# Miniprotein binders against q53ft3: the designs that were tried, part 16

Target 1, 195 residues: q53ft3
Amino acid sequence: MFGCLVAGRLVQTAAQQVAEDKFVFDLPDYESINHVVVFMLGTIPFPEGMGGSVYFSYPDSNGMPVWQLLGFVTNGKPSAIFKISGLKSGEGSQHPFGAMNIVRTPSVAQIGISVELLDSMAQQTPVGNAAVSSVDSFTQFTQKMLDNFYNFASSFAVSQAQMTPSPSEMFIPANVVLKWYENFQRRLAQNPLFW

## First folded at step 3 (miniprotein)

Design sM33
Fold by ESMFold2-Fast, scan of step 3:
Structure sM33 (fold): chain B 195 residues (1-195), chain A 104 residues (1-104)
Amino acid sequence: as target 1 above (195 residues)
Amino acid sequence: SPIQELFERLMEWAEQYMEIAELLFEEAKRLYEKGDKELALRLFERAAELYQIAAYLFELAAKLAIKNNDPESYKKAIEYAEKAMEYAEKAQKYAEEIQKELEK
């Protein structure tokens, strides 16, 4: 279902299922992590009208979990990158007094994914400094962009075929665009709910 | 202007997808070298899809630049779109080669 990637570590593709609609990945030694990528593997799409809310949890000084909403993944937007370094509040070599006052014992943080209704997700606000991307209704957007790109590229290729190319003009070969379009259409046809 | 704002947002989204695709692409290379070919295959396929999405967004940005009479922004967006498509093809080629290797 889901994958979790941290630079310099083994990618995790076997989330621990803790409830029918909830999955977690453990992040050991999380204090060394700046970014986490969460993505769908593409084998099983979300049911229609559903998506995944992505949370980050770290233990406070008393060992109690502190959960923060990072963002979302959906069939239309199946991958997201999150910056988590700022969410370990009070930790950092830039402020020595902060470390002295709220020193935390290193432990395992978690990425949690909760399968939720898209309408419910639309009403939630992620923490402001975590997510690096946000696109609404991305499946429809992607399909429209595919059509628009193909129409543009086809028009451009026809224009270029009728003109002597100039070295100062950019030129995209029609065959390259056509191959790309065909490959994407094939993928889209195989997994319409994925996109 | 609203057109300029949409252009900048599309460029930003496309760049974010490029960044995610690049991370998956590099991880796929590492896994392949380690001998985890099945997972490497999946990540190259995923990277290719994300590079394709980036190309779409850059192309849309280019169309907006034309509408906004901004040829310099058009050139920049098209160059990024071409680069995204090249990387998508490279990722797809690696996936196809690994698939052939696994079938042997």
Scores: ipSAE 0.000, ipTM 0.211, lowest interface PAE 12.2, mean pLDDT 67

Design sM34
Fold by ESMFold2-Fast, scan of step 3:
Structure sM34 (fold): chain B 195 residues (1-195), chain A 104 residues (1-104)
Amino acid sequence: as target 1 above (195 residues)
Amino acid sequence: SPIQELFERLMEWAEQYMEIAELLFEEAKRLYEKGDKEEALYLFEWAARLYQRAALLFEIAAELAIKNNDPESYKKAIEYAEKAMEYAEKAQKYAEEIQKELEK
């Protein structure tokens, strides 16, 4: 159901199921990991009203796992990028895993996914610096900026094409701007989850 | 400056999307060679999406560079955006071809 990707390593698509609603991926040599991507494979959606809470754990000095909530994946937001560098010395958060991983593996961290009701997920607060991007406000800002940029770049490109080019001034390649903007619009129309 | 800081954050996030997209793209190729076409299709689609997101972030960074009167940063951001779109198109074409194979 899920995939896990670490830069420079093979993608993992076979999570270990540790309970009916709980899945884990092992992250060996976790001290070298900065970012982790968690995503749904797209073949099996969550049941209506449910989603996945994404946790990160590392062994403390006593070999006990310390679980921290990173964020969520849902049918509407099926992928998330997390920065885990800097989380390894933090305190644990409230989590549903308990002592699921009782085998102490000092060099191995884990990504855990707990399938939970969306109402339960709404009451939980992820650790502050884990998510690389903020979806709601940044998505709105990005869409406005995209439209403003296209209008500005198009008008600038036309203006520059009608004038003698200056060697100290940058010329905007209008065809590049137009092509990626059209591709973006096409992708949004075909798959609203693209952005 | 705040504009310069935002520019650098956008470039960093876009580069992270590029790196992850490249990993997905490489893994998709390996899966296709092994005959796991359905999983390869999924990963090529995800790589394309991430490359496209990177391109958008680079384009926004380019707009900030224009407002900051920084032509060097603008040129860099546009070049990265163009490369991201080139890779997105390549990933999408592989996905479309695999989709056709699976429909037969």
Scores: ipSAE 0.000, ipTM 0.239, lowest interface PAE 11.4, mean pLDDT 69

Design sM41
Fold by ESMFold2-Fast, scan of step 3:
Structure sM41 (fold): chain B 195 residues (1-195), chain A 104 residues (1-104)
Amino acid sequence: as target 1 above (195 residues)
Amino acid sequence: SPIQEQFEYLMERAERYMEFAEELFELAKLLYEKGDKERALELFELAARLYQWAAELFERAAELAIKNNDPESYKKAIEYAEKAMEYAEKAQKYAEEIQKELEK
């Protein structure tokens, strides 16, 4: 039903169903994540009058999960981009000088989707900094997504050279991707106000 | 005019998303053929999303063409939006097929 995409990571399309109306995606090492995209796969639409409330969860100081509302997805708006960097607790985020010698600990956050009545969703207020509302935030996310794609494509091309050691087979796909990436990046630089 | 300039920029931006999506789509097919189904799925889903974004931008361009009393530009933008949505659906169908294979 749903997909969850983080730049530089494998897309998740198999949410864990934890209740009839609740689905969860795990986000390991969430402190390295700036933006998350949540989208509907298009295979199963919401029932009429229903939509999905999107939540983000991390452990609080007592180790209990804290669910914060990020926003919504609906049949009419089946995807949304959320900024979660401001919602992370971080090892040194509140007292950086006091945390200088703290050893890094791996952590797992979650994206939750709750299928709810549209009327109920209309009465809820998302966390102020979660939804991508500014042009600059969207441009930065898009640029990072493009960088991750380029790095992935380049890595793939190098791996292909090892399996099929032909320069033409290795370099042609990577060159096409690089040329396109440069053209797109150039256009973004010329028109940043459009994002 | 400012409206015409905005229209041209939205059309160009949407066209770049189409090109990006097409490159991802072709790379996804290559990965699938080589047996990397997980990466192929990721790229088909990204391609579908980029085609959807292109369609949204073409639709915004069409709205500007209406405001600028330019029916030819409106028709062009709508035709591109429809094509983008068709390609998004195609990419999504490929992703659905691979997803089903991976869940077996």
Scores: ipSAE 0.000, ipTM 0.142, lowest interface PAE 11.8, mean pLDDT 67

Design sM42
Fold by ESMFold2-Fast, scan of step 3:
Structure sM42 (fold): chain B 195 residues (1-195), chain A 104 residues (1-104)
Amino acid sequence: as target 1 above (195 residues)
Amino acid sequence: SPIQEQFEYLMERAERYMEFAEELFELAKLLYEKGDKEEALRLFEYAALLYQLAARLFEEAARLAIKNNDPESYKKAIEYAEKAMEYAEKAQKYAEEIQKELEK
């Protein structure tokens, strides 16, 4: 039902089912991981009115799991990217995996997915570094960079015959960057999968 | 058929991720040329991840095409998956090079 992807590693599509509504992926060497993508395979959708709460767990100094809520996946938003490289260790949060007090191998983290009613998911309180906030920050950063490049390219909206760039200066064709920027803006506005 | 609809759904999702990754890849190149290396690194990492996600969804689409006994759709999905993985590797290589430049 679910997939878990880390850049540079083999995709995991066979989650460990630990309860009727709970699935887990193991992430060895998690300290080398910046981002994790959780996605639905598309073959089996969630039942109407249901979605998945995504948790991240890492072992503390005693090997005990510390769970944090990262975000959600739903039929309407079947893929989510999470930044985990900034998450603190040694702090716990309330989570549906609390009954599983299993000591873990050092350096192996887990992604947990709990299938829940959408209304129930809305009641969950974000704890720690919420991935949604991190993703939003990245989105804002990307938009700011786009705006900076648009403004830079627009500064070249002068007749090329009147511009004599130095061989040491950067040259970016304004028309190419502007067209690319407009296309990217359109795609961002129409992309419901990451926003 | 339900399998055909799921195939189209996966292909559309994968194509969207592929296009988004391509745009981020181009933005990362521009940031690197401008000297914004840390930002370029982040976008190359994100692009690589999206390319890999696209590849996985294309592979799932290919699996459905096999079930639906549709060799033409299978060929298209596999070719797209291979291309996505090629770009993922390229983006990861750029990220690794920039990371080495930034780490003292």
Scores: ipSAE 0.006, ipTM 0.374, lowest interface PAE 9.4, mean pLDDT 71

Design sM43
Fold by ESMFold2-Fast, scan of step 3:
Structure sM43 (fold): chain B 195 residues (1-195), chain A 104 residues (1-104)
Amino acid sequence: as target 1 above (195 residues)
Amino acid sequence: SPIQEQFEYLMERAERYMEFAEELFELAKLLYEKGDKELALRLFERAAELYQIAAYLFELAAKLAIKNNDPESYKKAIEYAEKAMEYAEKAQKYAEEIQKELEK
């Protein structure tokens, strides 16, 4: 019913069903993950009046998983992208007296999907900054454009940092912004509804 | 309803055009403040174009709402179309002022 995608990893399309209305995807090596895409497979819609609440869980320093609500998927909005890098508790995830004193076991995060009534979903509040954008061809293209732009800008910043007394300042050539936008406009000219 | 599905699709597309136009508009202001007036001019012109496309798509959605006898959706779509045209005009005015400044 659902799929889960992480950049640079194989797509998962076989969620583990843990209850009649609950599905889980495992995310190994979760500390390297910034964004997760959750989407409905095009084969089975939600029953009328129902949708899916999307949760994220990772083991904290106490080994206890705590589920955080990221957002929702519905028949009307069957995909969503979530930023989870800010939800991993960075501060306090290591012992205050030093990381070398902590015995670590392999950790796996999880994405959970709970099939719920839309009325119930409307009363829930997702964590403040998890949902970034819906996932469709335009969102994917826009993010690829942004990635291409920031990768180039980062490469330029590294070159500048090696030579500049104040490397903390990032300078972006004006032509890079224009070239990036021209690529977007070129695609837009072929199909205005692609945006 | 096929008409309702098409309405929702157009509204979503239009909103994304609005969001991108807003990003370019803010980037243009930042470049202007940093002294890159020629690039700022071009980006304000492009933001205006994107706002105009958003207005067009909202207008199409409004026409679908009329066919679907949905006055609430019509009102929403037309208000967004008006807002998009207002921002398009604002972006064009910024571009015109920068053009005049560069001609000095």
Scores: ipSAE 0.000, ipTM 0.281, lowest interface PAE 12.9, mean pLDDT 68

Design sM44
Fold by ESMFold2-Fast, scan of step 3:
Structure sM44 (fold): chain B 195 residues (1-195), chain A 104 residues (1-104)
Amino acid sequence: as target 1 above (195 residues)
Amino acid sequence: SPIQEQFEYLMERAERYMEFAEELFELAKLLYEKGDKEEALYLFEWAARLYQRAALLFEIAAELAIKNNDPESYKKAIEYAEKAMEYAEKAQKYAEEIQKELEK
């Protein structure tokens, strides 16, 4: 239902469901991350009256998670950008992940999404200035990037004569599309002139 | 005709690359303003590559338009290809300027 993007890294679209109403994304090497984008995939909307509270968690010196509320996503505002630089040593916010306080690998943080009633979300206060709400272009970027990735990949499955190089002849399975994108990002990161 | 359908398909794909590159370009500008220069550099380079790919697809579409005796579609595709390369050069210029800042 959700996606998570860090600039310069592969987009994540497969959150781990840790409870009926709770989802997490792992963020390895989180000390190098300044911004995280959380967005809805657009396939399944929240039920009426519901939204998602977005939390950030990092391991403290004992490996225990410290959860902080970053903000919200809703059907009306399905993506949000968050600045997490500077939040990595603070005390945690009130959070619904209390029973999920398990020791994490050092240097791996998490984004948590809790599906909650909009009324309940209205009572919560995000930490400081984590949300970058004034930047519409970034919200547009994350939503369109996923849409363009999906649509671009899907367009390769159309039965037409190939006029340009393609990684597949007849059909492009979902895993092949993901592998192509992963290889593209990996090569670009190591050598911007790879093609 | 098959040539006309292929032309429209290539134009649509190229336009999707353009839109994707434009969004990356805007995100890169935002990150640069916030001081995240290395991430901005990466995204400007990524945008440049996508603009270059769009230009290539527009050029291929233009060749199909010539074969289909459609000079208006040819002109449109070439103009889009030129615009895509202009944007690619602009994105690459930003990336080169940031790279120089980081090397200092």
Scores: ipSAE 0.000, ipTM 0.128, lowest interface PAE 14.9, mean pLDDT 69

Design sN11
Fold by ESMFold2-Fast, scan of step 3:
Structure sN11 (fold): chain B 195 residues (1-195), chain A 82 residues (1-82)
Amino acid sequence: as target 1 above (195 residues)
Amino acid sequence: GTYKVRVTIREGVSDRETVLEIVREIALKYGVKVTITVTGDEVVIEMTFDSEEKAREAAEEFKKELEKRFPNVEVEIEVTES
């Protein structure tokens, strides 16, 4: 359902599902990361009235996870860029991961996505300045990222007749990827801040 | 543990689509996860295996197919334990 991209690192498209409505991506060596991109794969939309709250977690000096709300992704806004460099310990946000005992190594952070009601998300306040305004350099970066992602994703397209049964493998129709790319590019051109 | 076959297509290497085609064939044959990272003109592809034997077998099969179809293409292939 979700993807996570960090410049110069492996694109993650297989989030660890830690609950029916909660997904996590690991970010090793997070001190070297300036920005992280979270996006929907476009195959499975959120159910009516629901969206995803995006959280960032890092281990404090005692090794305990500190979760902070970065922002949101929805069917109407299926991707977002977050600045995590210089994000200080500050106060933790109210978050749905509070009861989860996730053991981490000291240098590994996490991106968490919680599927929540849109009305509930509207009541939450993200940490200041985590969401990046899509202007000039960032819109150019986003366009390059989309082009690269589409090109490589589409290069894996195979016809139905060429597929062999693989029960553990998931396949996405190539036309779905193309439609997502075209829709995202069109919306980005209309309003750079839509994502 | 898990084992990864990492294929690195360095900056300036031509014929990237054919390298990706071979990766697709290998990944489908072994039913494994694939992750792709693009940084400028450099591409890193990882295939994740549950077995070291299968990972090394896949890496050798990849090398064989690459040499068979595109003998002058230079890529890095590495097997690591995660």
Scores: ipSAE 0.000, ipTM 0.085, lowest interface PAE 17.6, mean pLDDT 65

Design sN12
Fold by ESMFold2-Fast, scan of step 3:
Structure sN12 (fold): chain B 195 residues (1-195), chain A 82 residues (1-82)
Amino acid sequence: as target 1 above (195 residues)
Amino acid sequence: GTYKVRVTIREGVSDRETVLEIVREIALKYGVRVYIRVRGDEVVIEMTFDSEEKAREAAEEFKKELEKRFPNVEVEIEVTES
C-alpha cells in the first residue's frame, strides 16, 4: 500500500485500486499543488524484481486525462518527491500576469501507481526534472528556490524616487518579500514539508 | 552616469518562466536591479548599470542566452545613458 502527501493537506493512505496492478489518488485543487510525495507504507514490500511507476494526470484543454511519468518507487527507495508545478504550464498560454483577473475553478488531478517489472521500469524515461530524490535533497532544493526567489524579487526593488507610474505595473514593497522569506525559512526549519 | 539596458521581446518565446530564469541569472551575475513589464506577447526588461562596459556586456549575454533557448526569438536590445 501507498501513501500520498501534499503539504498543507491530510495525508492519503487509501489509494483506489483500479486494477490488480494499478492504484490512484485524487488531487483536488491540483492547480495549487507544487510538490507531491509518494511513499510505501512499509507493511507490504513489492515482490522481488518489481517496483512502482508513478504517474501524474491532469485534464487537458479538451478535458481528456494526460498521463505523464514522474518517476519510480522501489523497495530500495520507498519514497519520492515530485515537482508537478512545471507540468501544469505547457500548452495553454494563461500568462500569470494576464490571468490575475481570472478566478480559477478547482479541478481534480490524479497520481497513478503502476506495479511493474524493474527491468521494464529501467527502460522508461520520466518527464524532465520532476523527481526530487529525498527529504535532504528536497530541503536543499527548497533552500535554493528560496534564495533564487528572494534574489530575483530583490532585483526589482526600487525606491520611491525611482518609481515611474504605470497602470499595467504592480508593486510589492521589498519589506513584504523579506518578511515572507524569513517566515518561510523559519517554517522550513521546523518542518521541511510544510508547503 | 548610469546606463539602462532595455530588452524588448516581441515573439518567439514559448515559455515566459524560462525568460525569468535568464533574467535572474544575469541580474545575480551583475548585481543589478531589473524591471519587467508584460503586455500581450511583448516582454520588456530593463536593467540599470553604473558602467557602460558592464551594461553592454550584460546586453550581449542576455541576447546570447535568449537566442540559445529560443531559436525564433525576435528581440531588440538598447543601451542608453540615463
Scores: ipSAE 0.000, ipTM 0.086, lowest interface PAE 18.5, mean pLDDT 67

Design sN13
Fold by ESMFold2-Fast, scan of step 3:
Structure sN13 (fold): chain B 195 residues (1-195), chain A 82 residues (1-82)
Amino acid sequence: as target 1 above (195 residues)
Amino acid sequence: GTYKVRVTIREGVSDRETVLEIVREIALKYGVTVRIWVKGDEVVIEMTFDSEEKAREAAEEFKKELEKRFPNVEVEIEVTES
């Protein structure tokens, strides 16, 4: 059902099924991996109302796996590129000997795919900006919307000399729109959920 | 109609990481979905746009970014209407 691609490596198309709704791919030598692509093979679609939640796990310094949600794949979005280089802590959990340049042996990471209801998936938030995800797409869409609105409004700007009184109309100074745009953009950059 | 930007990578296995990075950045910038599949030794990437103008802009941006980083990578870029 699924494929996993790492640049420079053989494509994996045979996921290990660990439950009726769960599949995993092993990623050996994951320290050298920056991006992972998860995609549907196109032969079997998800049932109506279902999709796949994509998880990443790596063993911590104690050898215990921790699963992190990277994003989603659906019939409408059957492929996703995930950037995992930022998710590693670099040399794992830091300890005094790590600062002494002790070389760490690479470990095996995993990509997990859980088939879930789309409604359930909508309630979950992926870690950071690891993927071309709905969170990333929403942020980009919001910025484009802000730019589009400001440009659209500015295209209708007229000088005071070109305005004629109209009792049913209101006018907003262009500098007020610019101030709002700058403030919103600044706050959005600091916290996308500030509003 | 919809428009697709298709990128085909035949060689440059060591440079594929950069191609994936550029595709990811462009897909996020334009808010488009990405479909990726493998045909033999080549990787095919397809981005779907609702505007021909945006599809062409994205294709040119991809080409410029790739030329800056890996001018020797053999990549085919096509814009088609679906």
Scores: ipSAE 0.046, ipTM 0.538, lowest interface PAE 6.6, mean pLDDT 69

Design sN21
Fold by ESMFold2-Fast, scan of step 3:
Structure sN21 (fold): chain B 195 residues (1-195), chain A 82 residues (1-82)
Amino acid sequence: as target 1 above (195 residues)
Amino acid sequence: GTYKVRVTIREGVSDLRTVREIVWEIARKYGVKVTITVTGDEVVIEMTFDSEEKAREAAEEFKKELEKRFPNVEVEIEVTES
């Protein structure tokens, strides 16, 4: 139902479902990531009155996940850009003898999406959810991301006859991707800040 | 000198796209760079001008457009010399 984009990396469209209402994307080498884009794939809307709360987690000094609320995606706002550079943890495990023996934790973070009631979401305040953009750099970034996603998705398109069934994989019709790309590019050309 | 126009919208109800449209029109009209920062429900827009007159003109235009779209929205607009 969801996709996750990081500039310069392979787009992810197959979230791991860890509960009936919870989905996760893995972000390896997250220390090099400044922004992530989370979006709905557009084929299946949220049920009425529901939306998705977007969380970011990273390992703390003891290797335990620390979840922070980044923001939301809804049927009315099906994509969002989040800044995570200020939320990263680079500290390793701390020994009882202070800094003498510091061990680095694995560098894998996660984006989590929890399907929640819109009223519940409205009562929550995101932490560190700040996106700063200038018109020129934002427009260029958006166009590059759009092109990157379309090129990636299209490069792996196969005919229905070539498909191999897989219980854990999601498939998006190529025509839906093309329609999304064309619509978004048209809107971006008219007004780079429409989203 | 340089003059900064800072527009702060508090408690936005998912109307960011309309705010961005207004920002784009003004940035295009005055040929200025803008930055938009979104933190929680607060949106801060900053524009830099080389004259106080143009800065105040743009601020008034932004205020008028925003009030037309959102009559009951609480907005703060400041023009300062930077």
Scores: ipSAE 0.000, ipTM 0.091, lowest interface PAE 18.6, mean pLDDT 66

Design sN22
Fold by ESMFold2-Fast, scan of step 3:
Parts: sequence; structure tokens; C-alpha cells
Structure sN22 (fold): chain B 195 residues (1-195), chain A 82 residues (1-82)
Amino acid sequence: as target 1 above (195 residues)
Amino acid sequence: GTYKVRVTIREGVSDLRTVREIVWEIARKYGVRVYIRVRGDEVVIEMTFDSEEKAREAAEEFKKELEKRFPNVEVEIEVTES
């Protein structure tokens, strides 16, 4: 249902489902990570009135996770970019993962996604410096994300002869993905805020 | 050397959630990283081990769990040195 992208690393699309409404991605060597992109794969939408709260965790001195709310993804806004390099160690926020008490390997951080009511999400406050609002750094990261997404999507390209009809799946011609990539890149160069 | 376990599921799976549960239970037990790739009706799962014995043990466990949960599953499992 979800994807997680770190600049310079392979995209992850296989979240570990730890509860019916909770998903986790592992981030090894997190000290070298500045930004994380979380996005929906588009195959399964959120139920009506629901969205995803995105959390970041790192192990404390005892190996226990400390969770911080980064932001949200919804059917209307299915991707978000977060800066995690500025987050303070040892600072936690209110989170739905507390009762799980998951102990992880030291030096491995996690991105957690909790499916929650939109009304509940509206009352929560993400950590102040997680969302990327700097145009320059956002533009650079967006270009890298765009390249990684295009390469990932192209890896699924198949000829018409190899296609098996499936009503639960959508197939997009590779040329359409390429045209989208080129148009987005052109528009981003003209105006980084065109979207 | 490292050893790769590749599981390819071509048919007989009624839901991918159950497959993911089996994958992560085994990955958690052996402490290995897993990558799942879905292309059309085919699911490919790759796990990397530093021990041939653990790789083959995990492959057998995965095969048994899949066959138990999905009686009509068509699955191919291979262990290779990488």
C-alpha cells in the first residue's frame, strides 16, 4: 500500500504490517539520512474518512523506539517529503505505536504509518521542522525522487504480449510514464512551485 | 559469500496480506532483510543470508507455510550463492 524513498537508496515498497492498521519501514544507518519520502502506491485507497499518520522512530539507549509524528498522507495528498536530520534525540510525541513496545536493532530507525480517522489527524501537531518547506532543498530532493520513481516504474514495464488481464490492476504504457517525467522535469525547472 | 533465497509465486494466492505475514514472520526469525516485488499476477520475494544452512532452512519453512495456507499455490523457491 505504501512506498518509502530515501535519496541515494533503493525504494522500499514492502512495508512490514505490524497490525491491521499499522505499517513499518526499516531505515538502517539512519544517521546518514536527511530526507524521507512516503507515498501511496495507488493500488489500495484509504477507506472513506481515513488517512495515514506518518511517524519516525529511532532507538533510545535501551533499544526502545522513540516515536515522533512527521505528518500525513491522504487519498487527496498521497505523498509527502520529510526532513529528519534536524529531529532531536530522546524527544517523543503522542503516537499509536506505544503499546507495541517493539525493540529494534541499534542504529536502525523506522518509518511508521498508522491508518487513522481524518478528524483525529486534524487535531494532531507534527514536529515543527519535519515538513520540507525550503524551496531550494526541496527542488534538489524532488529531482532525485523523480529519477528514482521513473526508474522504479520502468522496471515494471512489460510488452503487450506479456500482459495478463487483471481487473484489480492498472497498467500504464511506458511512453506515458516517460512523457509525465519529461513534462514534470520541464515544469519544475521553470517554476519549482508549479504544483 | 552470501546466499539469496528467491520465492516466486505465480498463482494460487487468495490474498497478499497473508503472504506478507508469512514473509515477515520468517524474516524476523532469521533477522534478514526482505524485498517483495509484485508484477502483474506474479510475486517475487528475495531474502539474503550469510549462511547457506540458514538460507535453506528458511526456504523450507517458507514453502511449508505457503502450501499450508494456500493449497493450490504455484510457487518456485531457489537458493543461490551470490
Scores: ipSAE 0.000, ipTM 0.074, lowest interface PAE 20.5, mean pLDDT 68

Design sN23
Fold by ESMFold2-Fast, scan of step 3:
Structure sN23 (fold): chain B 195 residues (1-195), chain A 82 residues (1-82)
Amino acid sequence: as target 1 above (195 residues)
Amino acid sequence: GTYKVRVTIREGVSDLRTVREIVWEIARKYGVTVRIWVKGDEVVIEMTFDSEEKAREAAEEFKKELEKRFPNVEVEIEVTES
């Protein structure tokens, strides 16, 4: 039903279902993560009057989870980007996940999605500064993701192979990456959620 | 005809990521194709233009940006008709 994306990592589309209305994604090495994107896959919509509350959980020094409400996804807004860097480290929010006192690896965090009534969600208060609400902030994240991909892909164009002025078969054309990048940015400007 | 701008960076670059960013910005601004490869210890960048005037303009802008970000860069820029 859901996907989770972190820049520079493989997209996760197989959430672990821990209850009929609760889904979890694991985030290893979360200290290196600044933003996460949570989105609906578009194959199964929420039931009428329902939406998803998005939570972030990290292990404290004793391995106990600390849950914080980041925001929401709905049929009308099926994706959201959240900044998890700079969240307050000792403060948890009210959460629907029951006591999950499973000791975890210290570097592994989780994204939790709880399917809830829209009326209930409207009365919740997300942790401040977690949701990326402005188009500019979302564009900054997307730009960094695209830059990271472009730099990684273009690294293959700077091959150690011996090349004449006419490129050899060892050469990877940077213009292909550039054209894809430009097309993606153009499409993103027209509709930020086209992806 | 077509015009090629060939930029050869011989030394003085500490960060290839910044070079790629400059290349991308210039290519996007002028709507041209770019090729990047390594030849020995040098980084070679080639851009293809449909106009000699735009090719020379882009070459000057690229040189200025490289020298601004890498004060000790040794770069050779050639504009040729193909």
Scores: ipSAE 0.000, ipTM 0.104, lowest interface PAE 16.0, mean pLDDT 66

